# Miniprotein binders against q9h3h3, part 52

Target 1, 235 residues: q9h3h3
Amino acid sequence: EDGFTAEHLAAEAMAADMDPWLVFDARTTPATELDAWLAKYPPSQVTRYGDPGSPNSEPVGWIAVYGQGYSPNSGDVQGLQAAWEALQTSGRPITPGTLRQLAITHHVLSGKWLMHLAPGFKLDHAWAGIARAVVEGQLQVAKVSPRAKEGGRQVICVYTDDFTDRLGVLEADSAIRAAGIKCLLTYKPDVYTYLGIYRANRWHLCPTLYESRFQLGGSARGSRVLDRANNVELT

## First folded at step 21 (miniprotein)

Design PS7
Fold by OpenDDE base, fold request of step 22:
Structure PS7 (fold): chain B 235 residues (1-235), chain A 102 residues (1-102)
Amino acid sequence: as target 1 above (235 residues)
Amino acid sequence: EVRKQFEELIKRFEQAMELIEYLLELAERAAKNGDTIKARIILYIAEAMAEQARKIIEELKKLAEETGNEEFLRMVEEAKRIIEEVEKRLKEVQEKVQEALS
């Protein structure tokens, strides 16, 4: 793995955000149509650039499912970015607490659970479980990356409204585990994304706040969640 | 062994430059689309990559000076010219995005 894998994946994600999305919106589409939509657009077969024989003929940036309670409001991201640039210019120390306060001040509180899976049946099954949980109202919104030409891992992102609400973050983990997903999950606040903060940043900020590991016979949630900032187990 | 380390650092530098160029293209595209938020995100990543490229050049310079190899010294100077040009382009894109925010 080259030392710039995270930044490369970020660049590809930014490029994907600018291309059309395949969206199932539960606010406008009956839940009974979800299974047909999942069968038509399995993430392992949907290609990033619309390769011959794929379900899509045109480029697709993301495949997404919006729940009934989904709101696209991300807060004052422009104000957040301006405040961040001013803070850098000031030469003041930057800590995880600084970013948390900036996020709160600008109401940029969204975050996401992330999972990386190889293309195939396991990915499609995981996505179907997540999509159902979103449509049923257990989760608010999720997206999955389409298949890349190189056949690399695809990412599923499951969003929560508030990374400072530990209960809400844990509830989303429980819903993901209830969907049958057993892989490692990492939780990243969107404030880190909006400020371009990835691994090996000059401030030594860790963009991953939580880690969830599946546990057989463990808590009622079927996972062990670690607070990475404090190195404390939450479950 | 020093030669191998130098060649590995050069390869890493080239990868960083390729990624910065791609990021700059994406930032310009985002700006043209009116997505200033995305343009700024991409530019922050490009800035971070430029900082990493500078660190690689410092390591390359150290190895070149330790060996006294004239070829390595020339390659370091070439890398400095490349990063300076890329940083200039980065600044130009930043200025365009800032003008769009005003």
Scores: ipSAE 0.862, ipTM 0.934, lowest interface PAE 0.5, mean pLDDT 93
Fold by ESMFold2, fold request of step 22:
Structure PS7 (fold): chain B 235 residues (1-235), chain A 102 residues (1-102)
Amino acid sequence: as target 1 above (235 residues)
Amino acid sequence: EVRKQFEELIKRFEQAMELIEYLLELAERAAKNGDTIKARIILYIAEAMAEQARKIIEELKKLAEETGNEEFLRMVEEAKRIIEEVEKRLKEVQEKVQEALS
């Protein structure tokens, strides 16, 4: 059956966070160098542990691009975690409203759109489009997982700075679609990640706040976005 | 059929124990690097998995008692011993991380 898939993926992500990253930082690197960097480090060829024949000789946890306007601010994550532990000791119910309020109180407001793609040219093409959107200023920061030796799907994460800013989250969805991406996107606030809350959690919380599906007709930027908590369409 | 159900649950329990052990090693690595935020995330995941493993043990007990199978009962007692040791290690890592927050 399920076999703890979400927990395995979470463990892999935690391990990857602690290994070196390959970063294109537009704050210090001219935008004209982006295409050469993308050609050197395609996510389908950058290996997790530096396999023979790969462009990297050392482990790589993530491949990332930082936009010119990227200003990292995770908020008061240590305070968030302390408050979370106290809340669980209190015996009070844990609800989506509880998580939202904790995130607001501690200013842990970032979140991310996620897409999962099989390794190959389609992944590399999608990543290149996202990376260009970041360097051009339509998005602020994104990362993609490297190729695992066993294969499997890779993930692109596109960050936004405030999950409570619905307009900003929808604008990021639009920018992703404008880069030519048509696959399913899911949006997860970082508060769930910092509290180790994934699918099948004991509180039956849904860490996915929004889903985005590409609309079949009309403009190239069309999408249908659902609020998963309330089962309502936003678009 | 009951034997197949029991063996499947044992497999899931073993998978949970192996993943918890890996998570605890990751948490210790994060703590040694001074990354208490990461260590706490990992420990939250490990604790949740230990809770799921306890639920698996309760299902194993139910099947063992319904059949009266002594081999199954012995396997349930071994699973209990295993998770107690894992939970002890989990607590020890949690305490180390808490001390590092000072």
Scores: ipSAE 0.823, ipTM 0.909, lowest interface PAE 0.6, mean pLDDT 90
Fold by ESMFold2, look of step 21:
Structure PS7 (fold): chain B 235 residues (1-235), chain A 102 residues (1-102)
Amino acid sequence: as target 1 above (235 residues)
Amino acid sequence: EVRKQFEELIKRFEQAMELIEYLLELAERAAKNGDTIKARIILYIAEAMAEQARKIIEELKKLAEETGNEEFLRMVEEAKRIIEEVEKRLKEVQEKVQEALS
């Protein structure tokens, strides 16, 4: 209960979506250019609004890397939103199963692993590892927020194409860990984002589906993954 | 003390109102850009904040009535006027976005 922190961050992310992005697109850019690009645009130094002394002179909403196999397909988001509005006026109950079924019916199946890191070397190093994993084909697409005026933690999002495919989601977790990342990861299906569902929602829905915690000497995946909906450890 | 509780709720109400105003401006920007999907996302968040603000007003009303404090009661009535105007503007932006879909 932090004075609507989640909703405020969501609003900032919506604004960022509408500003220019800095993109390394492996589909059109040689992989040999990646290291120079990473050195030019470290996320701890790229500023949201183009502050003096930053590598960017204009606002940047997101820094992103698209892999060779990235095929953008959000699904039927317009139909999803229309069905959602109809459900709310129908008197039908809204449950986590409702959201899952809407996502399946409209093919809005993408989701993302999220990690939050303070500005600095650790963030830039984590981002570089993720970006290389994307260009090398272990991950498909990722983005990281730029540095905000007030500072604070930044977010790296690593997308997967089907939150109902548990093996695929866990494989992405493993690839993130193989890039040397040891912080807490949370997984959120995009259906919650497209329907504007955050912490302050009247149905008490929880958008976080999985949590991943790094474990030294753990399983073959190197992390413990908890299914938050069923309260079951997957690894 | 009850005054501290009342002041905390007023702060939360003000935070919700400021966020709704910002969200409405973002929704209009998204609609102007032709991104009706994003405009609808932003409006869903704004609706959720308006619902939270209404819950806060009910809590404020309970505290004001329990104390009989006339200043608190006037602040509750002012908060009601503010949310009513904000909700009217929210509806107007929703209608603009719906027209853009047609």
Scores: ipSAE 0.854, ipTM 0.924, lowest interface PAE 0.5, mean pLDDT 90
Fold by OpenDDE base, look of step 21:
Structure PS7 (fold): chain B 235 residues (1-235), chain A 102 residues (1-102)
Amino acid sequence: as target 1 above (235 residues)
Amino acid sequence: EVRKQFEELIKRFEQAMELIEYLLELAERAAKNGDTIKARIILYIAEAMAEQARKIIEELKKLAEETGNEEFLRMVEEAKRIIEEVEKRLKEVQEKVQEALS
């Protein structure tokens, strides 16, 4: 990857978070309306800035689907950030264990599976599968980035409530695979995002905890999940 | 070959500066919107990028000193001035965000 791609993508994601979202909320909208909503707002056609001829006339930061069990609880993120700044000032060593403990202490436990796909039918089909899995209760919440002007890869994020719950993380991987997704998946805790820890971080921390690769004819899960911290296969 | 390496490092430095400027704009926008959490995230990324820019300057300095090229030495001094100005702006934005948190 040339230059600071990860940090640039992070900046774009932060910018997108500040713009309006297109949301299907299964808590308030009948599941029978999902197909019409997906047809109206295919991610490959929804544009980041509302270009002429796109389904959206105004800027869209994200397209999201909320499941019936979705609860927006991010924990004490402000307390987490304050503790992080104090830790940096102390000059104490910072390890993955330190971040895990901070996350637990402040109840900032959410994480996400990430996949990057080129714009087009395959992306829209993948998103439709994920959206259906969310509405059916197999997943809690997911979002996808709209199409950029340059036509770069779009990202789908599938969230889990607790990155320390290994079984929950693996169940989400299984649900994503059951939806027909075959690409590489990476899992990142949100604590790393909230603390601005990306590829070029000074502590050499890896923000990716897990990697999932599709496997034909393998275990019931259809994937191999690698623990990146321990370099151990979990499946 | 040394010239090529130097030019590649300059390009990376310029990319880092451009990204920091964009991040600072985003942080100010987030702060104006009252989203102090997002402002701090953006500033943490900007700090990391400033650290990377300093590392690039050290590599540029090493190449300039090894070659004794006066043009390269001048470019290193210019890069130092640029990063110092950006770091000053970063600190100013950080102070504004901290004031909003107090």
Scores: ipSAE 0.861, ipTM 0.934, lowest interface PAE 0.5, mean pLDDT 93
Fold by ESMFold2, fold request of step 22:
Structure PS7 (fold): chain B 235 residues (1-235), chain A 102 residues (1-102)
Amino acid sequence: as target 1 above (235 residues)
Amino acid sequence: EVRKQFEELIKRFEQAMELIEYLLELAERAAKNGDTIKARIILYIAEAMAEQARKIIEELKKLAEETGNEEFLRMVEEAKRIIEEVEKRLKEVQEKVQEALS
């Protein structure tokens, strides 16, 4: 038992952010090259540190696909972090509403759907479907972690522009499901990531804003999305 | 059972300390690269881990006092020394990053 699983994953993600990325950028690369790129770099075979026999010879932190309409805009993250630090010393209560307002004030509105999959065909198939959705314009940007030495689960992150725009978040969920993905999805606003808020935070905040579960059978079939903050189904 | 519970808490404390040390290395790497946003994210996570470690120490202290075990009491004092040193380094890295922002 290693404990602090979310925080270990966060540390690995921070390290990965600082290593080279393997990027298919639809803004500069023809869409017809995507399938060959996916075949060359399946996430189950791209290794974190460039193991012998892998398709990459150098470390890879992330494998990413940028859509044709992707326009990087993280917002005022430096101002967000400064305001956050001042807020903590103010004695004012910190709640999910506080984080939401801070994100709005500083225009740090992006967020991401997350899925965790074991290495293998299911991961590679899911990633390929997501990557195609990004290049075709149903999604804007996504990334997937490479294979680690220990062979644990890998993560796909699918970004959306505005976590307060529920319609946009639900449309991204639909595009993910249209790619044949049926596993649990969780949604984390980027404000939580930029403020380092994970499971072991002192405010007992839940960084997961939405959950999506695929329901097959019964009277209703399809994606079921829960707003975790209000315990309300959105779908 | 109490000895096993104490040993499990010690393992969790050690895991927290190892993670904080790793996070501080990553924060210094981010700062060296000029990425103060990343460095601050990493330090926020390290702060959260230090808080968890302090909570673990309080649980260890409670168990050590309940048993009156001198070995457990010595281990609690060693854990307190370790977290104090780690928190001092954490603060030093935070100040280094803050000065780079100025």
Scores: ipSAE 0.853, ipTM 0.923, lowest interface PAE 0.5, mean pLDDT 90

Design PS7
Fold by OpenDDE base, fold request of step 22:
Structure PS7 (fold): chain B 235 residues (1-235), chain A 102 residues (1-102)
Amino acid sequence: as target 1 above (235 residues)
Amino acid sequence: EVRKQFEELIKRFEQAMELIEYLLELAERAAKNGDTIKARIILYIAEAMAEQARKIIEELKKLAEETGNEEFLRMVEEAKRIIEEVEKRLKEVQEKVQEALS
């Protein structure tokens, strides 16, 4: 992987956030329409810039599904950023514990399971399973990146409300696994995203708190979850 | 081998500069759209990339000094000028975003 891949992907994600989204909102749309919507907008065919022959004629940043219990409340992100800038100016040591405390103080507790998949049937099938789990209330919200021109991997993000709630994080992993997903999952708190903390940060902070690996014949969860901060298996 | 290492570092530096320029464009767009949160995120990434670029320059400088190659020394000085200009632009965008927060 060429240098700065994580930062490049972050830039592309930020650009995508500024373009229109294709959204299925289960709060306003009957669940019976989900299959037709998935058939109309398969993520492997939806193109980032609305290429000729794609289901979308206009740019699409993300394809998203909102569950019935979805709330867009992200806490005090502006206050978090201000406190972060003040902390950097102070020259005080910055640790994972510092970020956790900042997140708690400003109520910025959301996080996401991430999976990267090549465009194609496996991606579309994975997305359909996740979208159904969201509409059925097993997950709250998920999004997938559209197809890029370069044919790179697409990312599916499955959100949880609180990265400090280990049980909630594990429940989301279980729901993803129940949807038939077998790839590697990484969990990242949104606080790291909001503060621009990626792999090559000067504080050597790891933005990935958890990793989930599929395991055949294992526990009822069908995965092994590693706490990367403590290097401890949670399952 | 040293020349190859130097050329690889130059390539990485150029990639970093290209990414910073793109990030600055995105930050300006976010700021124009009134999304100050997004603008700040993008600027934090740009700052981190500028720090990486400076580290690359230090490695380039070390190789240039070790070889005594005048061409390499000139390229290091050019890279320093480029990063200083980009950092100036980064600061200008930061100031614009800060003004919008106030």
Scores: ipSAE 0.860, ipTM 0.933, lowest interface PAE 0.5, mean pLDDT 93

Design QK1
Fold by OpenDDE base, fold request of step 22:
Structure QK1 (fold): chain B 235 residues (1-235), chain A 102 residues (1-102)
Amino acid sequence: as target 1 above (235 residues)
Amino acid sequence: EVRELFEKLIKLFERMMKRIEELLKKAEEAAKNGDTETAEKYLEEAKWLAIKVRIIIYILEEMAEQTGNEEFKRMAEELKRIIEEALKRLKEVEEKVKEARS
């Protein structure tokens, strides 16, 4: 396992953030147009650099859907980064609790459920289900990476407002499962992204707080959610 | 693979810094013209790029720590100096925009 795979993906994501996005905004666009938009821009066919024969002629960084209740609130990320640098300089112990308190203090509470899928029908179907759930108000915002030239897995990100609200995180998992998605999900707070904290860091911090596994015939939620920090099942 | 990531991060840093400089210039020009709304839009974009540049530096610092590579360490320190100077300039432009609003 190439020790810095997560950092490679982060660099690609940051590069993609600089390119134009394909956005369906339910605040300004009627929900009745969603199916036509999904048919026009299936994620498996939208190419990162606008390859010949793709639905896009220009580079696309992300494909995104914004719900009616979507309000971008990132908190004080600059203050968070400054406090993090000061903490490192202080030599004080750094724990998951320390990161949680920093996030709360600076109001940087957003997080996301992540799923990785190969390009194809299964990806496009999963994305269509999520996009509908966002437009219907079951989810607030989601994005998917376009197809890369290498044919690697594409990532779908489903955001929640507060990673400290366990109920809200679990409700988003339930909505994703209700959309017919059966793959493994991992939940990552954005605070870890903003601080450049990935797997195998010097502080032994785990950036993945939750893991969701699909369960047939199980609880009403259709998944088992594991708290990785405490190694406890929440469902 | 580590070298490839290093080179990718440096190229991304350079692209982001170039864009920050362009945005700061545009914000200053907009402020001089009394278009404070446009100036603020450019400043907000520059602030987000500065956040991402700091993430690149954190990744490089972690790579340096894990590998013991002195080149990675020196580069992270250099990039940190560069972004700190850009952040000072950003604050100066913010003050100019505030003055233009008053």
Scores: ipSAE 0.879, ipTM 0.938, lowest interface PAE 0.4, mean pLDDT 93
Fold by OpenDDE base, fold request of step 22:
Formats: C-alpha cells, structure tokens, sequence
Structure QK1 (fold): chain B 235 residues (1-235), chain A 102 residues (1-102)
C-alpha cells in the first residue's frame, strides 16, 4: 500500500502552485502560436526547478493552457472549509452525500480528470492533444506538472466546472479520448482536495468519483466510464 | 516516509505563512497609498494561501489519526491556532482596503 503517496503529491502540487506558471492563454494569444509554444515548452523537458539545459532557467510550478471560455470560479472555498470543520466537531455522520451537499452549498463544484504519464514523447504528445482541445474550445482549462528531478510520473489535469454535471464530465472524457489519449483517467472533485481528503481517510470517503478506461471498437466516446460511488457504468 | 511527509508539510506551512504575512503587509501599504486594486490582488493571493495552509492542517490531522502520533496531532493544533490568527489579521486588512475604496 503506497502509504501517504497521494498526500506527498498534494504537498508537491501546493509547493508548485507557489512558483511561476508557464501559461498559454487562448484569450490573449492567437491559436496559431500554440504549436510554437508547445515546441518551446514540452512538459517532458520543462524542469520543476529550472535545471541546466531545460527550456526554463527558473522554477516552473505548472504548465497550463486556458481556453477562450475559461473563467476561474472556485466558489466559497473558505466557507466550505469552515463548514467542514464545524461538521467534524458536530459528530454527525459524514458521507459522500454530505460532501456533495457541502460542495453545492458553497458552490465548490469544480473537478478534474487526472492522468499520470512517464516523462517522454507520449506525455508531450498527450499534452499537445489536450492543449489543442482547450484552444479549440472542447475543453476549458488544463495543466501539466513539469519534470521532477526524480524522473517520476507527470500529471495532466483537465478541469470541468461541475462534478455534479455527469454530461459535462463525460464530454470532457470524450474530448480527452478524441485527443488520442488511451491511458487510465480518474476524475476527482476539487472539494476533496480542499478538505485534505485522500484515499484511506477516516471517513472512508473515496475522492475518485469516476474512472475512465480506454476501449477499442466501443462507443463513439472511445472509453468506458465507471461511476465509483454507485459502481455503475455510465457509457 | 511518514516523517518525511511531516517535515515537508511543516516546511511548506512555514513558507506559506511567511508569504501570507508579506502579502498582508503589502496589501496594507497599497491600501495606505490608495492603490486598492493592488491591495486586493495581494489579499486574494493571501486568501488562497490560507486555504492551502488549512489543507496542510487537514492532512496532518489525518496523519495523526491514522498513525496515532501525538506529535502530528499537537502540531496540527498549533498550526490551526497560527492560521486562525492570520485569518483574523487578513480580515482586518480586508476591512482597511474596503475603507480605502469608500
């Protein structure tokens, strides 16, 4: 059992959030410049701390692409955290339904499809496909972690506005699959991240809401999506 | 591995808290100078860091629960007190910025 691996990754992610980001913003930058930007900053070569010979000389926390319709709306995360603390002190039962209700009440509805890939051409190719999908308006926003010194897997995050909107979540999966990505995808609501809830927590909450597996010759979506909460296939 | 995570979280907390304090100071200075837009940008960054600091605390609390380590528990409680004080200060600065806009 990889003990607190998820928490380690969370700590690294939070540390990365404090460093500068490499951003392609489709709202301000012509789409025609995307290919040059992708060639300049392939995520497999961009290093977390600006190692010698990397495209970046300074630390980079994330590489991100913002679509034309991207509007950051995180809701009332502070209120969510306060309500969560109050709930813990109340002794009331905590269920996935409780978390869903908290998220709705505080308008903290964002979530993300996650994929983990080894550094290299496959990662860069996957990222390029996602970046194009974002710029073309099929996806709203995505980010990828830079290469770590340890050469570990890099994560691509593709965000959706509402984890309670199954159609929106499935549409994002379809767009990711259309970009040629065949790896396992997991969908995690940000509410779990904001509350420090990872796998094997005391409340037995599963932070993974959906799982997408690539399927050859299947439906037009090219994937099989499992609702982890209900253990039901959605596709 | 657990100890390494603990130390990492503490260092991250310290870095974030230092940045929050810097941001609050900068926000106050900007507000005094009538630059409310800059002050608000600093406040928003501070608010996000405060959110992340709370995540660190939640992780530590969960680590304490799972491991039974009293050091982790005590540390989580200490950090919670620290962030609560910072949040009070943040609210005070926010009110000063609002007053400067009026």
Amino acid sequence: as target 1 above (235 residues)
Amino acid sequence: EVRELFEKLIKLFERMMKRIEELLKKAEEAAKNGDTETAEKYLEEAKWLAIKVRIIIYILEEMAEQTGNEEFKRMAEELKRIIEEALKRLKEVEEKVKEARS
Scores: ipSAE 0.878, ipTM 0.937, lowest interface PAE 0.4, mean pLDDT 93
Fold by ESMFold2, look of step 21:
Structure QK1 (fold): chain B 235 residues (1-235), chain A 102 residues (1-102)
Amino acid sequence: as target 1 above (235 residues)
Amino acid sequence: EVRELFEKLIKLFERMMKRIEELLKKAEEAAKNGDTETAEKYLEEAKWLAIKVRIIIYILEEMAEQTGNEEFKRMAEELKRIIEEALKRLKEVEEKVKEARS
């Protein structure tokens, strides 16, 4: 309700992590089964806690699709957190370069493009496009939140392996746009999530590294991507 | 509401800590039975929960900083003590599982 909206979402996401997930895993499931799976589990109808009339009778934390090349490697997150705590007591200034260096040193390099959509056709259509892109190999892994009470927006997360690899991040944006996605996308490195850093933090850090906006008559990529740290358009 | 977030975080912390303790016991039991592969899976899950518990604490610390609320600050300090003790136990169990690999 006030300056802690992102923190409420983070708490809910961590609770969801602990509940069962609905997963389509292309590494072990034929691609021909994807459309039936998508029809059975649209994110606007799958409920967080298994409401009557839902496709799911039990709680669902996340709906996810793993690509054929998905190979999880989160890096040294425990070491990252320990180094972060030591840094804070050192009295050294904390800057975006500080977070980048911590992430590199501990190999915590993943990040994600995020989109927030209300429940309904637009969300289900966007998720289906993303899921197909993952199974076809243009994207590696994605997840979407199920419908929660209160009717709030749901989130689709599309992961990339290395936020310092600008080309790879931009290629993921391009694949998302090629799937027909026109809404605003924001890119957040996982290092900020693991250190609990959200908007309005005491260090004035911006956890959103890139912002992508659909460009109807603009670049050949169909999007305009801004580097939020330098306020520079990359496309 | 800030109070609502605080209570949500405390409930989540308690849920995560209960599961960490259960996972550590299961890891010890699996290692005693010679199933070190299963023990390592329980340990990996416990490590991830510990990471998330520390995120909860970081959020609470920022809430304390922004609001000036002494209750939030003291709670963050208490939760840090609790997770630090759990991390010591986690490392002890990890070493027992490593030893069980003979």
Scores: ipSAE 0.867, ipTM 0.933, lowest interface PAE 0.5, mean pLDDT 90
Fold by ESMFold2, fold request of step 22:
Structure QK1 (fold): chain B 235 residues (1-235), chain A 102 residues (1-102)
Amino acid sequence: as target 1 above (235 residues)
Amino acid sequence: EVRELFEKLIKLFERMMKRIEELLKKAEEAAKNGDTETAEKYLEEAKWLAIKVRIIIYILEEMAEQTGNEEFKRMAEELKRIIEEALKRLKEVEEKVKEARS
């Protein structure tokens, strides 16, 4: 209604970042423990603020799984932000190419596939499939939001380490589909998040780089992937 | 509502700034006790919160641009001054931690 829906969600996500997380870390936890952990903490039942009768008694911001090969590398985000501010005061044009170059220059290359699902079996099943793919090494890291009090849709984020590596992003899409996920996926490079750039912005930038739709006519396990920046179908 | 988003962002900013100050105090204490690894972890967390505070300010600046609301613009400028002061303190604590490692 107010034209800032994405910004409301961003504020909620940043607040969630500050609350405790429930983490399965395959770097320090045996893979054989994953199924018990998933059964204890289904995302449709873990509550954002610790509601009575939920598995958690205290607030939870995110439920996450880290793979064996997860090596966090966010790049020089502080330098990215400084360069962004200097660029804006310079009066030079701001285009999709300048955002891409800023990300490359500062090595802020991560991005994420996003999916939104209602609470219930479908969400819990999708999350379990993603979590297993992470622990088995097909994906690197993922997180899912807990159940909010209003009971709205929840988000699963599946991260990749380089949005400029199109093949790597498409491989992550394939791994998500192999886990049985058929819903719409959208891909957003983290550079847009760190610069506070959402759908409604003065530069007319498109923060969604790719969309993936499941269909039988797709070239990779039924995926059809659209490059939103260049308006071209990749599959 | 735009007003609701504004209030939400201000409350989040306040929460983040309180955490940054707490982390800087903990980093100084850890460094005084010779635990520079713990001090560096607190500093890293504070740096990440400062990144997020900058995102809040960017959102406020865009809200001001799109709505023409001068209150949003003035608040974004004020919050920027506040985070810059905190970043100066963060740098000072970082230097103290580096010296303690020597």
Scores: ipSAE 0.868, ipTM 0.934, lowest interface PAE 0.5, mean pLDDT 90
Fold by OpenDDE base, fold request of step 22:
Structure QK1 (fold): chain B 235 residues (1-235), chain A 102 residues (1-102)
Amino acid sequence: as target 1 above (235 residues)
Amino acid sequence: EVRELFEKLIKLFERMMKRIEELLKKAEEAAKNGDTETAEKYLEEAKWLAIKVRIIIYILEEMAEQTGNEEFKRMAEELKRIIEEALKRLKEVEEKVKEARS
């Protein structure tokens, strides 16, 4: 990602957050309706602004699936931001450990596996697999970006409750792999997003904690997960 | 590319701030009418937008630092003042909602 590409994507994501979402909520909707919903709103065809001929006539920010156990708990994000601003003012060194402690202190522990896919069958198939895994309780919540007018890659986000729970992060990777997804995955804590920290930053912080690569015939998990901070393989 | 991002962030900020102001007004009106549940809903949405506005500011501050562009720096400072004022108003409305709930 050259230059401020990550910040561009962040700006687009924040803009999308303001528009209506297409949501399948497994807490209120029977699982038997999932296939019909997926067929109605394939992410490769759902357009960001409701283009003519798309399944949606109105703007859609995200397509999302909520699992039965999904409970949005974002923690104290305002407190986190205030503490971050105070920390910058203090001139104290800022490290990945500092960010982790801030996240823990303010209970801002959510993170997400990210994958980027071109619009088409592979994207729709990947999304269907993830959506099923969410409805079946293997994953808690996921979202996918609609098709942009420019035809760029769409992003699927699969969330976990705690980026400090290595086992939980790895279990989510396993569930994604079990859904048949073979592309590169990166895991990013939301704390970095909330603080506007992207790949190119003055503190040299890496917002990607984990990287998952698919492995044929390899580990029982079907992937190799790299801890980017320590450069250690976890699987 | 950098200029395009800057303009995009400013437009997004303006949109978010407009929505925050609308939400605060709606929350205050709901509180006056004794509908504290509706007021709290609007306040919660406004709080989330305020979080996102701060992210925009952080991005602008980082852009200013990396590019040395004084326009970006000045804009980040201006936007910071604007959001701080909005946060004060948000707190005032929140207190009104609490009073209405009591």
Scores: ipSAE 0.880, ipTM 0.938, lowest interface PAE 0.4, mean pLDDT 93

